# Ledger of designs, part 4: VH-VL binders against Exodeoxyribonuclease I (sbcB)

Target 1, 149 residues: Exodeoxyribonuclease I (sbcB), of Buchnera aphidicola subsp. Schizaphis graminum (q8k923r203to351)
Amino acid sequence: PKLFDFFFKYRKKNELCRLIDIEKFTPIIYVSSYFGALRQNMSCILPLSWDLHNKNILISIDLFKDIDKLIVFCKTVSISNISIKDLFDLGIVLVYLNRCPILAPIKVIRKEDTNRLNFKKYFYYKKINLVKKNYFLIDLVKNVLLKKN

## First folded at step 12 (VH-VL)

Design s40 (from y2 with heavy chain L103Y; framework fv_olinvacimab)
Fold by ESMFold2-Fast, scan of step 12:
Structure s40 (fold): chain C 149 residues (1-149), chain A 118 residues (1-118), chain B 107 residues (1-107)
Amino acid sequence: as target 1 above (149 residues)
Amino acid sequence: QMQLVQSGAEVKKPGASVKLSCKASGYTFTEYYMHWVRQAPGQRLEWMGEIRAGYGNTDYNEKFKSRVTITVDKSASTAYMELSSLRSEDTAVYYCARGDYYYYFDYWGQGTLVTVSS
Amino acid sequence: NFMLTQPPSVSVSPGKTARITCRGDNIGSKYVHWYQQRPGQAPVLVMYYDSDRPSGIPERFSGSNSGNTATLTISGVEAGDEADYYCQVWDDSSDWVFGTGTKVTVL
């Protein structure tokens, strides 16, 4: 299906209830800057692939002038020039959605917020609102991401 | 290298209980689900239940709920499935399988044959 | 109780295409996974989320899912593809459901 349908299907799946159940008993603490710790945290919150080496996808993004916008250009090439650690240090993770990467901010909770945090609900809400509000991102989704899926 | 190793074949009498084990290695045991699936001779695969290894939460197929109990030993990275009040119809190969948050079973144990006969 | 029905058997000649169907009410609204089981062996995942291949599964395996029918397609069939194939879905009321299974025979 389409990219947006994929987001909503993941929210409706019983897997979301399982992730919420896990969160109920084990609140999100801190995500390490190491690749392994980041992968484990993503598995619990977002059941989407984030291993760029498995997808051979090139991403171009200008974070200096447009950090509040998620601008994604993807190509079918290796992204070996950018490490996941570098993206994490910028507060960004790569999430693979139907064979196409998207960039999402990492929610690192502060000590006072360690009780419970629904990162997946926050992620989908913010991503959907950014796409429909930002006409440039909508064009990228339609002409680059959706045609790649 | 990721691996699931199950206990050996069992022969039981009707009315007995059987407890099977599934030892995981090569991954962080507590971060995945462990499922139990059985297959009677010449029959389809049938899901019995699951456990979230890190948290102990279980869910069972309603057909087996009164007789099946799934547990884990985190220190040994081992999952267990106990089936009570055995009948001849419980003769089957029993598999453990790792479940990820992606809704599929990516690695399977080799299977344990349980034979129930008088 | 949710049910997935597959044809009991499919016969195909080497190099031809085998199509294995999995029928279920509104199955197109669910994600379908496929397993291959050779005699005396444990099942092996060959297709997940309708149409994604695990690493190591050749491109001649493809999948689709719409309406009431999901299909696993094996093109250029080889002798080594002879096995039982099972579809699987998650159903809110029935939990994990496997299909009735299809025996693929390569003549």
Scores: ipSAE 0.000, ipTM 0.490, lowest interface PAE 18.0, mean pLDDT 65

Design s41 (from y2 with heavy chain Y104A; framework fv_olinvacimab)
Fold by ESMFold2-Fast, scan of step 12:
Structure s41 (fold): chain C 149 residues (1-149), chain A 118 residues (1-118), chain B 107 residues (1-107)
Amino acid sequence: as target 1 above (149 residues)
Amino acid sequence: QMQLVQSGAEVKKPGASVKLSCKASGYTFTEYYMHWVRQAPGQRLEWMGEIRAGYGNTDYNEKFKSRVTITVDKSASTAYMELSSLRSEDTAVYYCARGDYYLAFDYWGQGTLVTVSS
Amino acid sequence: NFMLTQPPSVSVSPGKTARITCRGDNIGSKYVHWYQQRPGQAPVLVMYYDSDRPSGIPERFSGSNSGNTATLTISGVEAGDEADYYCQVWDDSSDWVFGTGTKVTVL
């Protein structure tokens, strides 16, 4: 709920997907090479966000102070400047759902690795494995998050 | 090694246009943004605009939008900034700077002095 | 339009600590980057994302950002730190915004 409340608080209605339609979307993880690109219209918030919140994972993670762990941004919504810092300070990974048969590759970005991601090199799903894409997203996000205790 | 090399100083009359170049080397040019920033004598740094080198998408500071055009030549790994309808207050050092995944301008050119006088 | 204000100058003795502030409405909600510019030279990134140091920048440089004020702190100041310092943020309505600049003098 905190994540959904946050997205409704700081995002324009016309930039959100209809929540009832999200289950019909193919999950795609999109990496933004630039935060300004979040102004581009491409997708919406993820129903898996409350699953991550329920596991209390977001509170102990600071992905942005460790940019080696920066993976995923939602390029599809405009977020006020206050919300961008808040999301990343809480270690929130933004993902989006889209009607695409191919899952975009995910790569950990290091401070020294400023090259663009190779979208076909790391991870992609076969078209026939759509049902597994959601489970892969949950598992991948869990695996890339670090606790800073 | 990674480097941005800018064209030499320019002297222009009011009403003219100036086109500056910024040649990149040591990295994959098309994978990054290129920004243009100016600094008038005794004044602060001022962002003018950006281009996504791989796709050509541009965004400009509203203050300069009617007069500035940023382009790239991918084969030459060179970005250009053209400023038209020059005024005396456009006298400044103009910098190009690379933008990356981290919202920081991590590499800067050496700067080009543009003097506008009659 | 969004505005970042810095003190015009800061004087500090060698070996002491310099603190350069950058003030902006709710700046703590934005990521702040810092640039050092020596006379006649291009700016150099010295701090990014509030508190991260680029390769080659000494550990005596640190940063913080909360509320309406971001701060670049230089401990054990050396003569070579004498320069102009600029803060920078990205703002949704104003795009990239630089601060008014602070001249650090080491005496």
Scores: ipSAE 0.005, ipTM 0.500, lowest interface PAE 15.8, mean pLDDT 64

Design s42 (from y2 with heavy chain Y104G; framework fv_olinvacimab)
Fold by ESMFold2-Fast, scan of step 12:
Structure s42 (fold): chain C 149 residues (1-149), chain A 118 residues (1-118), chain B 107 residues (1-107)
Amino acid sequence: as target 1 above (149 residues)
Amino acid sequence: QMQLVQSGAEVKKPGASVKLSCKASGYTFTEYYMHWVRQAPGQRLEWMGEIRAGYGNTDYNEKFKSRVTITVDKSASTAYMELSSLRSEDTAVYYCARGDYYLGFDYWGQGTLVTVSS
Amino acid sequence: NFMLTQPPSVSVSPGKTARITCRGDNIGSKYVHWYQQRPGQAPVLVMYYDSDRPSGIPERFSGSNSGNTATLTISGVEAGDEADYYCQVWDDSSDWVFGTGTKVTVL
């Protein structure tokens, strides 16, 4: 997949940040949709190992033979209190934790479900309208106990 | 303890092939890339190629592409590197290393000396 | 063909600071890793992701990377730091590239 190849071809956080600027929305929606399509083949979308050197959780995800590398660096505090059933609706987006951009799980929900979900308790959300799907994108915050506004 | 253990030294004639092994232990073999790097006597480190152990996808340095083949045996947690059409310039210590784009090559085998002489 | 150039040698007195440069076009846009190799031994990763240290590597080792130059800095140099040092990056046209290597001599 072209998007994941492109992530690994960008060499510095500033270049990656330009690519995955949330105001553009297209890369984030593509990543979310792509990951969602593969969820039947995924039994674990939580961090697999702790990288003690940069203090991030490292996940190496091999979802397809043509995905060169997808590395997810997450702090466990950013994903605590997420139900395992909610994980099936997650995508992956690049967020900024500390000095480094990190791929983090996000929740994609339909517009009609926003009034039913208390995401502000754990997440700062951004409203995104997909003409075809009418979804909202939920960003994970660095600390799930702090609702950044 | 994480460890990479390589096969023993080889002596070959020009035109022969050599196949080296690298057995991994102490981590989940299929979650990482395995790389092969060589170093001729008194020379720099030179990357030869990589394999994604979980899926077998390979990429090779253009310099070696026509002569090098990297494979894995997942059940044995072992990576292999075969170099064909050996020349005297191929005399070098060959290393396997576990590597990652962001984390670097964090564990290395002890190296295997390959001597190519007539 | 992407190239990383290092000085062939650096001499430093015990307790002083050694600076090993790695020059490459726009290397500041890449993640640089550094390896230490003592004679007859396999390389050891001493710095990754420009400036992060692996477990077991002393705080005397630090790194930076901007523009066309990455630098590995060893403060309070000890006799045991005498070795060859190699920088390394991934480049989309050349894949993995090692620097030319620098012999650090502690006099």
Scores: ipSAE 0.005, ipTM 0.508, lowest interface PAE 15.2, mean pLDDT 65

Design s43 (from y2 with heavy chain Y104W; framework fv_olinvacimab)
Fold by ESMFold2-Fast, scan of step 12:
Structure s43 (fold): chain C 149 residues (1-149), chain A 118 residues (1-118), chain B 107 residues (1-107)
Amino acid sequence: as target 1 above (149 residues)
Amino acid sequence: QMQLVQSGAEVKKPGASVKLSCKASGYTFTEYYMHWVRQAPGQRLEWMGEIRAGYGNTDYNEKFKSRVTITVDKSASTAYMELSSLRSEDTAVYYCARGDYYLWFDYWGQGTLVTVSS
Amino acid sequence: NFMLTQPPSVSVSPGKTARITCRGDNIGSKYVHWYQQRPGQAPVLVMYYDSDRPSGIPERFSGSNSGNTATLTISGVEAGDEADYYCQVWDDSSDWVFGTGTKVTVL
């Protein structure tokens, strides 16, 4: 997939964090690491909390211990015909934001202080108006998300 | 330990160009952004542009885009800002400042005064 | 072109509280950073991510950000707090934007 190839071929992990904040279009990042004990590897890519309009949310770490892939979308990207259940069944978590996040320092949240119920309370995605240019991005994302390698 | 040291004051005539330097020490230069910010006497801070020191990617304030070029010398851990077609309104103190993943400017150089007069 | 407006000046007596506002359209949806600039010196970061303090900045400094107004609050004001203060945000259309600046005078 061309878009993912561009980001991963020419960017280091640290630069992927900056692309999210600096690029003025929809960033896509892909992470396939074990999220639980390796949180330090994720601190610059996906903050524990961010503003979603006027609401800050937290992502439950406990839910991600068995997730192989994490993909973040923001701004004008829309996803159709992909349910949260289907993503979990594929070992994938998709975080969809209505705007590009500005990265913030991650506060340490102990795994013991977070559980799957908190995921339902703090992890959610908001519907946004569909953008007419979304078709190519959805097709590209599906090819990556369904890869079995 | 951590320092940003800028070049000395410059006096230029209208129509000339000026190239300022900002030498970094005490951190891994290529892991951070370098920003350039100016301040005319008695006026507000104004962002001019940035460069990703490790990769050379730049972005500029639209107001300055036609006249500003930001570059880096990785081996010297030095960032440069060149401003062309100088006008009297470009008289200002010019600062370099380090940015990191959180997009605030945590360390600043001491500033360089550029005076443009005929 | 995104704009951040601050009052030009704030006067405060020692030991009292100074409040410096930064107004911008829907600024509560953005992260606000604050810088202190003393005469003849480079700016110094005093608040980031709306309400977090850098190492070395006293607890007297606090911040908030909601709706259209962000605020830097300095309680127990000291003579050494006299300076110009600037708010800053990143905007996807305007890139980095600084506020108009506020001169805090301690009388």
Scores: ipSAE 0.000, ipTM 0.496, lowest interface PAE 16.2, mean pLDDT 65

Design s44 (from y2 with heavy chain Y104H; framework fv_olinvacimab)
Fold by ESMFold2-Fast, scan of step 12:
Structure s44 (fold): chain C 149 residues (1-149), chain A 118 residues (1-118), chain B 107 residues (1-107)
Amino acid sequence: as target 1 above (149 residues)
Amino acid sequence: QMQLVQSGAEVKKPGASVKLSCKASGYTFTEYYMHWVRQAPGQRLEWMGEIRAGYGNTDYNEKFKSRVTITVDKSASTAYMELSSLRSEDTAVYYCARGDYYLHFDYWGQGTLVTVSS
Amino acid sequence: NFMLTQPPSVSVSPGKTARITCRGDNIGSKYVHWYQQRPGQAPVLVMYYDSDRPSGIPERFSGSNSGNTATLTISGVEAGDEADYYCQVWDDSSDWVFGTGTKVTVL
């Protein structure tokens, strides 16, 4: 798949993330797969594989304020070609700004490229309260990225 | 099969404006950036600017920022580049090319020759 | 302003190896892409992310990038490889930057 091909390229060039000024870039978005579903690909991202049953581990409460940044990431990797089931299996997490993880296949985008879209109308208050559980990401993808024109 | 088809050659006088088009097919237009690159006769390729087709956000090379405007028509899957206050040194072949953040320019249009002469 | 410098020309005999360099300060820390342009034609991507080949590009094309020099290598050169070649990087201060270009002539 194109998505995994994309991340393997960044894994080879993880020095790029170490050399850039992180203040110029949006929060890093990491794409992970559930262990056991994509074992061969997990060998490349295993250091960042988490138990998705644990709430608060993978999802930042700040994700609500940076929703447009996640959209930019998904557009960049053509994630609109991927079903919700595939996205669930891959697990998309937004990481806090903690510098680039040395062994993680991550995408960094320029801060100036994050011209903000107003998505307030796509999120109800109660959905924000679910941000601490993995299904918040499914709601995000469903209501924002996979919503048809 | 992905394809970018550009508008035909233009001949303009100094001080005029020109608006070029680039029609995309074979992929989801709104998921990619469209770049504009020019090449004067015998010179190097020179990046002019980009547009995020889905959102309309633009970024321009500072050299051209005061004179260039890039737009899209999402329903027609077409990108446009308008260059104003034309000078003789703007005589060049203008290309559109598909790309994204830190991604290569993987598909190019055939180019449009713009000639600026009195 | 970030600059990428290439030799203006490279001459090579059929079947031999052509090496096209692209010099830039600390270019090894950046991803380099390469384009081939034949007279009167649009550029064609022949190498991306330093050393990855697009589908349809022969295995004779390879790339490397280290320190201050990136190199596009064409082994077993054929007449059809005669063209101008341009390197390209993204720089956070200069945005997209193309090299000065190298004309490859096959004897």
Scores: ipSAE 0.000, ipTM 0.496, lowest interface PAE 16.5, mean pLDDT 64

Design s46 (from y2 with light chain K30Y; framework fv_olinvacimab)
Fold by ESMFold2-Fast, scan of step 12:
Structure s46 (fold): chain C 149 residues (1-149), chain A 118 residues (1-118), chain B 107 residues (1-107)
Amino acid sequence: as target 1 above (149 residues)
Amino acid sequence: QMQLVQSGAEVKKPGASVKLSCKASGYTFTEYYMHWVRQAPGQRLEWMGEIRAGYGNTDYNEKFKSRVTITVDKSASTAYMELSSLRSEDTAVYYCARGDYYLYFDYWGQGTLVTVSS
Amino acid sequence: NFMLTQPPSVSVSPGKTARITCRGDNIGSYYVHWYQQRPGQAPVLVMYYDSDRPSGIPERFSGSNSGNTATLTISGVEAGDEADYYCQVWDDSSDWVFGTGTKVTVL
C-alpha cells in the first residue's frame, strides 16, 4: 500500500534484500521516520481498524513516552465506521522495551489474504507488558503476538 | 523430500490411553504447525488440535480438550498426540498434518488406526 | 456451531464435469480449501484459497466461492478422480471446520 511505503521505507539495498528473503515469515523493518511520525502524530495511528469481510478487527496501540509497555487490544466487531487497512500490515507491531520503541517482526500476511483471513486466532491477546529486554526478543515478541489466549 | 511418518496401529481397551507419534523430515520442523485430525469409519475428518512446533503453543477442539494432549520433541522432529479415557467411539484413523499461518494442511501422515474394543 | 454441508455422493461419467458443493452460512467470506482422499489413503490438498492449485494438480481442477456456496469443479473426469472430497475453512470461533464429505463415483 502507498501509506505503508511512507511508514516502512527501506533504508539500504541490503535491508531490502534481507526483507525479501524472509518477507513471508519474520521480516525486520527499520523505520526511524515511522517512529518520528508516530511520536508526533499519535492520533492518526490510534485507534486502527481493519475490515475483514463483515468482520472488523480494531487494533489500538497504547503509546507511552518512556515506559516499557505495549498494550494491544484486538476486538472483533461486525461493523466498523473506519477502515485503515492500508496503514498497517498485521505482520508488524510496535513494542516499547526499556524506553526504546521496537518494530517487532511477525509472519507477514499476503495482501490478497487480508479480506477474508480471520486474524483473531493468531493475534488474540488483551494486554502485553514487557518490562525487561530478553536475549531472544524477536522470538519472544513473535510468540506473544501469535499466541492464542 | 518432505515426509510425515506415523507410528503403527494400536488396539486398546476402554478406559486406556494411547500415545501416537508423527516424525517429520525434509523441512524445518520448528517453522510449522502440526495438527492432529481423526476420521472414524465412514465419517468425516475431525480436527483435534494443533501445536506450534517451534514454541509448544497448543490449541484443542473443545470436544477433546479434557482428554487430548499434543507435544513435540524438537530434537527428534517428532510430534505426539495422547488421548486418554478411550471409548469405543474413539475407534478411528488418526492423521498428523502440517499447517502454516495460511490455515490449510499441505502434507499429511499416512494415518494410524486406533481400535478401542473390549 | 458453524457447519459445512456437502452432498453425500456425486456420480459422473468419464470425460464429463463433476461439481462438488460446500454450503455454509456466508462461506464466501472465508477461504475454502479442498482435500481428495482415495480409499485407504491419507487426504491430499487439491485446492486452496478458493481457487489456487498446488503444484502437481491438473488444470482440470478449479474452484469458486461466493455467497453461501463454494464449489470444486473437475472437468474431463478420469477414473483416477474417484475419491472422497472434503472442503475446509477456518472460522472466527478458532475452529478448523471440515465439510461432511462427498464421494465422487466415476461410472
Scores: ipSAE 0.000, ipTM 0.496, lowest interface PAE 15.9, mean pLDDT 64

Design s47 (from y2 with light chain K30D; framework fv_olinvacimab)
Fold by ESMFold2-Fast, scan of step 12:
Structure s47 (fold): chain C 149 residues (1-149), chain A 118 residues (1-118), chain B 107 residues (1-107)
Amino acid sequence: as target 1 above (149 residues)
Amino acid sequence: QMQLVQSGAEVKKPGASVKLSCKASGYTFTEYYMHWVRQAPGQRLEWMGEIRAGYGNTDYNEKFKSRVTITVDKSASTAYMELSSLRSEDTAVYYCARGDYYLYFDYWGQGTLVTVSS
Amino acid sequence: NFMLTQPPSVSVSPGKTARITCRGDNIGSDYVHWYQQRPGQAPVLVMYYDSDRPSGIPERFSGSNSGNTATLTISGVEAGDEADYYCQVWDDSSDWVFGTGTKVTVL
């Protein structure tokens, strides 16, 4: 709710580092009760949330590059498997730059949008086959189940 | 207009060091990576290393790691590449190239010929 | 060592289509970028992420990538397209890897 709205309020060129200190906010205040019970195992993972109207996806750098971690995340919060490529294609991605969170637009994969990001090494660079996967996203802040077509 | 202008040709003896410069203009220098890529006569392009212009973090090709150092001067919008312990096999055209965050090179300097001979 | 192999040369008549291949083990799972290098000049990016064109590159340039082969296609070839062409991928273990290069000759 309130904290999630705060994040979008302070978007400046999709760069939030100056206005938001995410380390002051534990994962508990960003995540549903699913993570509240398991925060000790997932303290390095920020919530995955999806807003169908705004196409916003908020994920940690850990989920951004690590498929195994994303699978564990999906199992832990009762979300079906989801791919990193699918996240890139469907919304605004949160990327960490030297401990500063940056919101990247849905077109982050386009040349003109890359100048705002500084973590190319953390991007998933391999193609993956999404055809056989069933995907369900949960807005962990608003506790809303979102379905991929 | 985006432009990368490199320093002039160098002639060095084996065992010497060479330091090349690459001055950027027409874009915000600190928002991009700068790479160094060389091409020996009749050979393919070979990546040497990169630097995050805004932060100074470097990454080097293992082949050159013991001999190459890449640095930046943010106030001058200039990147440098120093290669030490030169051998005749280091004779090549050396390019600086602007790196996109998604792993390709969108603008290149004109190249600097380095000749290493007795 | 991950290697990208290109044919050393491709000959094409003006107005026809040139196809330059880049072969690598499972290269279709990587993104491929292409550079044009005219004699005595620096390389120029002509294709990125398999099939996207930079601003200023004409629509007659197109790309594809699947399985073990990526292809740069130049339709309606002009004399000015005569150059060396290099494919490039990023490999987790080797960083930036360039292909062996192909000289395109317009006869």
Scores: ipSAE 0.000, ipTM 0.502, lowest interface PAE 15.7, mean pLDDT 64

Design s48 (from y2 with light chain Y49D; framework fv_olinvacimab)
Fold by ESMFold2-Fast, scan of step 12:
Parts: C-alpha cells; structure tokens; sequence
Structure s48 (fold): chain C 149 residues (1-149), chain A 118 residues (1-118), chain B 107 residues (1-107)
C-alpha cells in the first residue's frame, strides 16, 4: 500500500506537528527527496533514556490501527516538555518527516515472541536489523521510503 | 449515554444544496472525529468525509471533494455536512458516525433522508 | 481504488452457523470491522479489529482475517440476526472502504 502518502496525508492536517511540545532534536534533512539523509537521522530520534542496545526488544509500527490513537494523544497533550521515554511507553515513537516531527504508534515486541508473530499485519516492514545480539530494530525509514510507485 | 442526533428529512431539486446537522452528547465532542457516510436506497455504505472536531481539519472522499464541506460548531457539539450541486443520484440516507482510537465507527446517528427530484 | 467484495446474500436455518466473507487484496494485512444494519435503522458495530466484540455483542459473533478473506461468523443463529452486514477497512489510498454488503436471511 501507499504508506508514504499516508504519512503526508496526516501531516497535512497539521494536528501532529502543532500540539507536540517535545525536547529539542536537531536532525538535519537536506532535501525531502534525499532518503539517505532522512535515514541517517533515525538514530537522532531515539531517546538516550531508552537504550535499545541493552533490551531484548523488537520495535514495529502499526499505522493502520493506531494512527487515530496518536492523533488523540497529540490533541490531549498540554505540557511544554514531553519525555520521549513516556512516548515510547505509550507505544509512540518520534519520526522526522520532511522537517516535521510526528508521533507514530509503535508496538514493542520481545525477541522471544518473534517466531510467533503474524507478520502480515506489518507488511510495511520487510527488514528487521539485528543491532545487538539480544534485540532487533526495524529499519522503518528505509521500508517506508522504498515505495517507488 | 452517548448519542448522535441528526436533523430531519430534506427534499431538494437538482442543482440545490443541502446542509445536514449531527448533534453529539454523552462524550467529549472535541476528542473524536466525526465521519459522514451515505447509503442510497438498497445500496452499500459509502464514506464521504471526516472532520476532527477539536481542530476543524477535514478530509474528503475524492468522489465528493468538489461538492462536500464538513464543519463543526464546538460550542454546540454539532457537526455539519453540506453537499452542493445535488443530482438525483444523491438521493440517500446520510449518517454521521463517531471515529475513535482504533479506526472504526462506534456510534452512529439515526440517519437523514435526502430526496433529490424534480 | 481498493475494493471489498461480499456475497449478496446468505441463507441460514435457526440454530445453525452463518459465515459472511469479505474479500479484498491482501485484506489480512488490514484491520477489519463489521457492521449490522436492520431495515430502517442505522448500522451497529458488531466486530472490530478482525475479532474483537463491542460490549453487548453476544459471543456467538466471532471474526477472522487472513490472506485475501475476512470472515464474520454467527453461530447459533437467531431470527434477530437477520440483517445486512458490511465489512470495513481503512486503506491509505482509498480512506474508508465498505464492503458491498450481505443480506443474512434466517429461514
């Protein structure tokens, strides 16, 4: 499916970008057409307080079921600073899309459960990258931006 | 108890416009989406568009985008749908429906019949 | 545009099981919701996220979704289950898509 269009559709509503008052990030996105630059900034959106290297965690994003939950969350937030760890605890990850920070819902899956997962519901994510021996990180940006038509 | 109450039946001539209302009660209106769905006699349900009640942001089905406008009155907890340039094919029951966290429509209004004839 | 196809009708005897299918390309990768509509009434949500029941819906209603077919199953069918049933998904290109609808008749 056209996952890329889905991201831009929700960003155009301006809801996701307006209400999130979050700790400062300084990712560099040169041009929206330079997917390599965007992917290089993925590590910049992962909070230091959530050390994935020491966790037995597989991260996936469920964009079909959880986008409205994300929109409601953004709307109900009324604080000037948001802990990114709190966002992860709520199943939300900060994604920088063309200089606009958006919150994307995530599902935290333990490594022990990966062989029991039904991956058909995660067809937007084809690659799981082993970062450390005890966990996997899905290369979301690469998978999202590989849709060419 | 949550409830959506819609305005009464309308009879219009081709080329006219119609504006329907949907009044919400029993929940925080501004925390949810309001969707509009129509159903021609004996036909399937057809999504027309949505509005985020708290922000007024809208999205429309491309089929109706040139003729449909959805708005809200937050103080009255009411959503509106205006459809212009009416045709006989627009004869249908029009429903409002609440959208929530899991991308389904959990509560529906009773429906408003719009008849377009000359 | 994305399309969901349902059989026009299903006939079932009281106490037996009705199965209503909803077919769509790779529908198993989406979350499917189901609505019941009785004549002259608004639709009522009877199943969401493939297989979860809203409060007040009997456990006779169950759902599944795999590959290209989602199914709403009504076991121990009662006369009151006679209605039109619609499946629904959200698609990133077509937004909200409803199925063509199935009329369930209890004979």
Amino acid sequence: as target 1 above (149 residues)
Amino acid sequence: QMQLVQSGAEVKKPGASVKLSCKASGYTFTEYYMHWVRQAPGQRLEWMGEIRAGYGNTDYNEKFKSRVTITVDKSASTAYMELSSLRSEDTAVYYCARGDYYLYFDYWGQGTLVTVSS
Amino acid sequence: NFMLTQPPSVSVSPGKTARITCRGDNIGSKYVHWYQQRPGQAPVLVMYDDSDRPSGIPERFSGSNSGNTATLTISGVEAGDEADYYCQVWDDSSDWVFGTGTKVTVL
Scores: ipSAE 0.005, ipTM 0.501, lowest interface PAE 16.4, mean pLDDT 65

Design s49 (from y2 with light chain Y49E; framework fv_olinvacimab)
Fold by ESMFold2-Fast, scan of step 12:
Structure s49 (fold): chain C 149 residues (1-149), chain A 118 residues (1-118), chain B 107 residues (1-107)
Amino acid sequence: as target 1 above (149 residues)
Amino acid sequence: QMQLVQSGAEVKKPGASVKLSCKASGYTFTEYYMHWVRQAPGQRLEWMGEIRAGYGNTDYNEKFKSRVTITVDKSASTAYMELSSLRSEDTAVYYCARGDYYLYFDYWGQGTLVTVSS
Amino acid sequence: NFMLTQPPSVSVSPGKTARITCRGDNIGSKYVHWYQQRPGQAPVLVMYEDSDRPSGIPERFSGSNSGNTATLTISGVEAGDEADYYCQVWDDSSDWVFGTGTKVTVL
């Protein structure tokens, strides 16, 4: 598969940013990790966390009005030999997806990398009930990009 | 190893409905999409719709949206496609096909001929 | 309403090369997949993501995709290659789009 080539081709249609519409958001299985904006012109952030006490997923989003970044959704944590910093510098925001049921979330981001992330104010919070089944990357892209307003 | 087995041929009158089945084996049914694609005699392949086997979420081709319903029975690893208000132009071979990552169909059922005539 | 157009037929002699084209606006920006359908049988995936072969498909099959044209090339054509061939892409507005199909005849 050509994950980055796939999303690069889709970027030409400027459709990836539809994923920021919270009312049309599709629940995603995730790993316990965070990705933030390092630059002001980042189009969006999707930090995800799992609350083991009440078994709900807390999703926070932050969006800039000027969209100039490509959002790449990764089915696995091993997608490239490129660091998170290098990807942000190239205008790419990563969101990691976990195919497995969320029984023991894996921390994807290394501790040294978190010191370089800037988290912005979250304008919306949504609690989602536990999802036990996995999603394929294509499900996420198709389900969001084909939705109209 | 992986196999999709479809139900047998159907003959229907205009205005009736038809429900076809597609039984999957050899893989984890709930991890993949199941698609339905039809082919009228001498015509090209035409996508009708899809279902996320694990969740039951569906998407349909706008052309068929008012008449098609796709469902799954996860315990039987079987997908179904029901087409209502049949017309003579619905005469076609109907295929189920498995979909995954990069939006191609890697395994296909053998096809079911549906004939709609008065 | 994305459209893919293929020539209706291609005739080729055994051992020669058949080239099947698939035309679409800016198709080079999309991944193209190819299916082979023998008479009375279901389609079989023979090429995916422009130029990758599924397991079991011989190296005689190759693909390319640039600009407005994708091509499936079959070198050293054998009688068993006689079939209808369909290209396919996914489009964000049109979903799965199939080509008009090409009948390859081996004479």
Scores: ipSAE 0.000, ipTM 0.494, lowest interface PAE 16.6, mean pLDDT 65

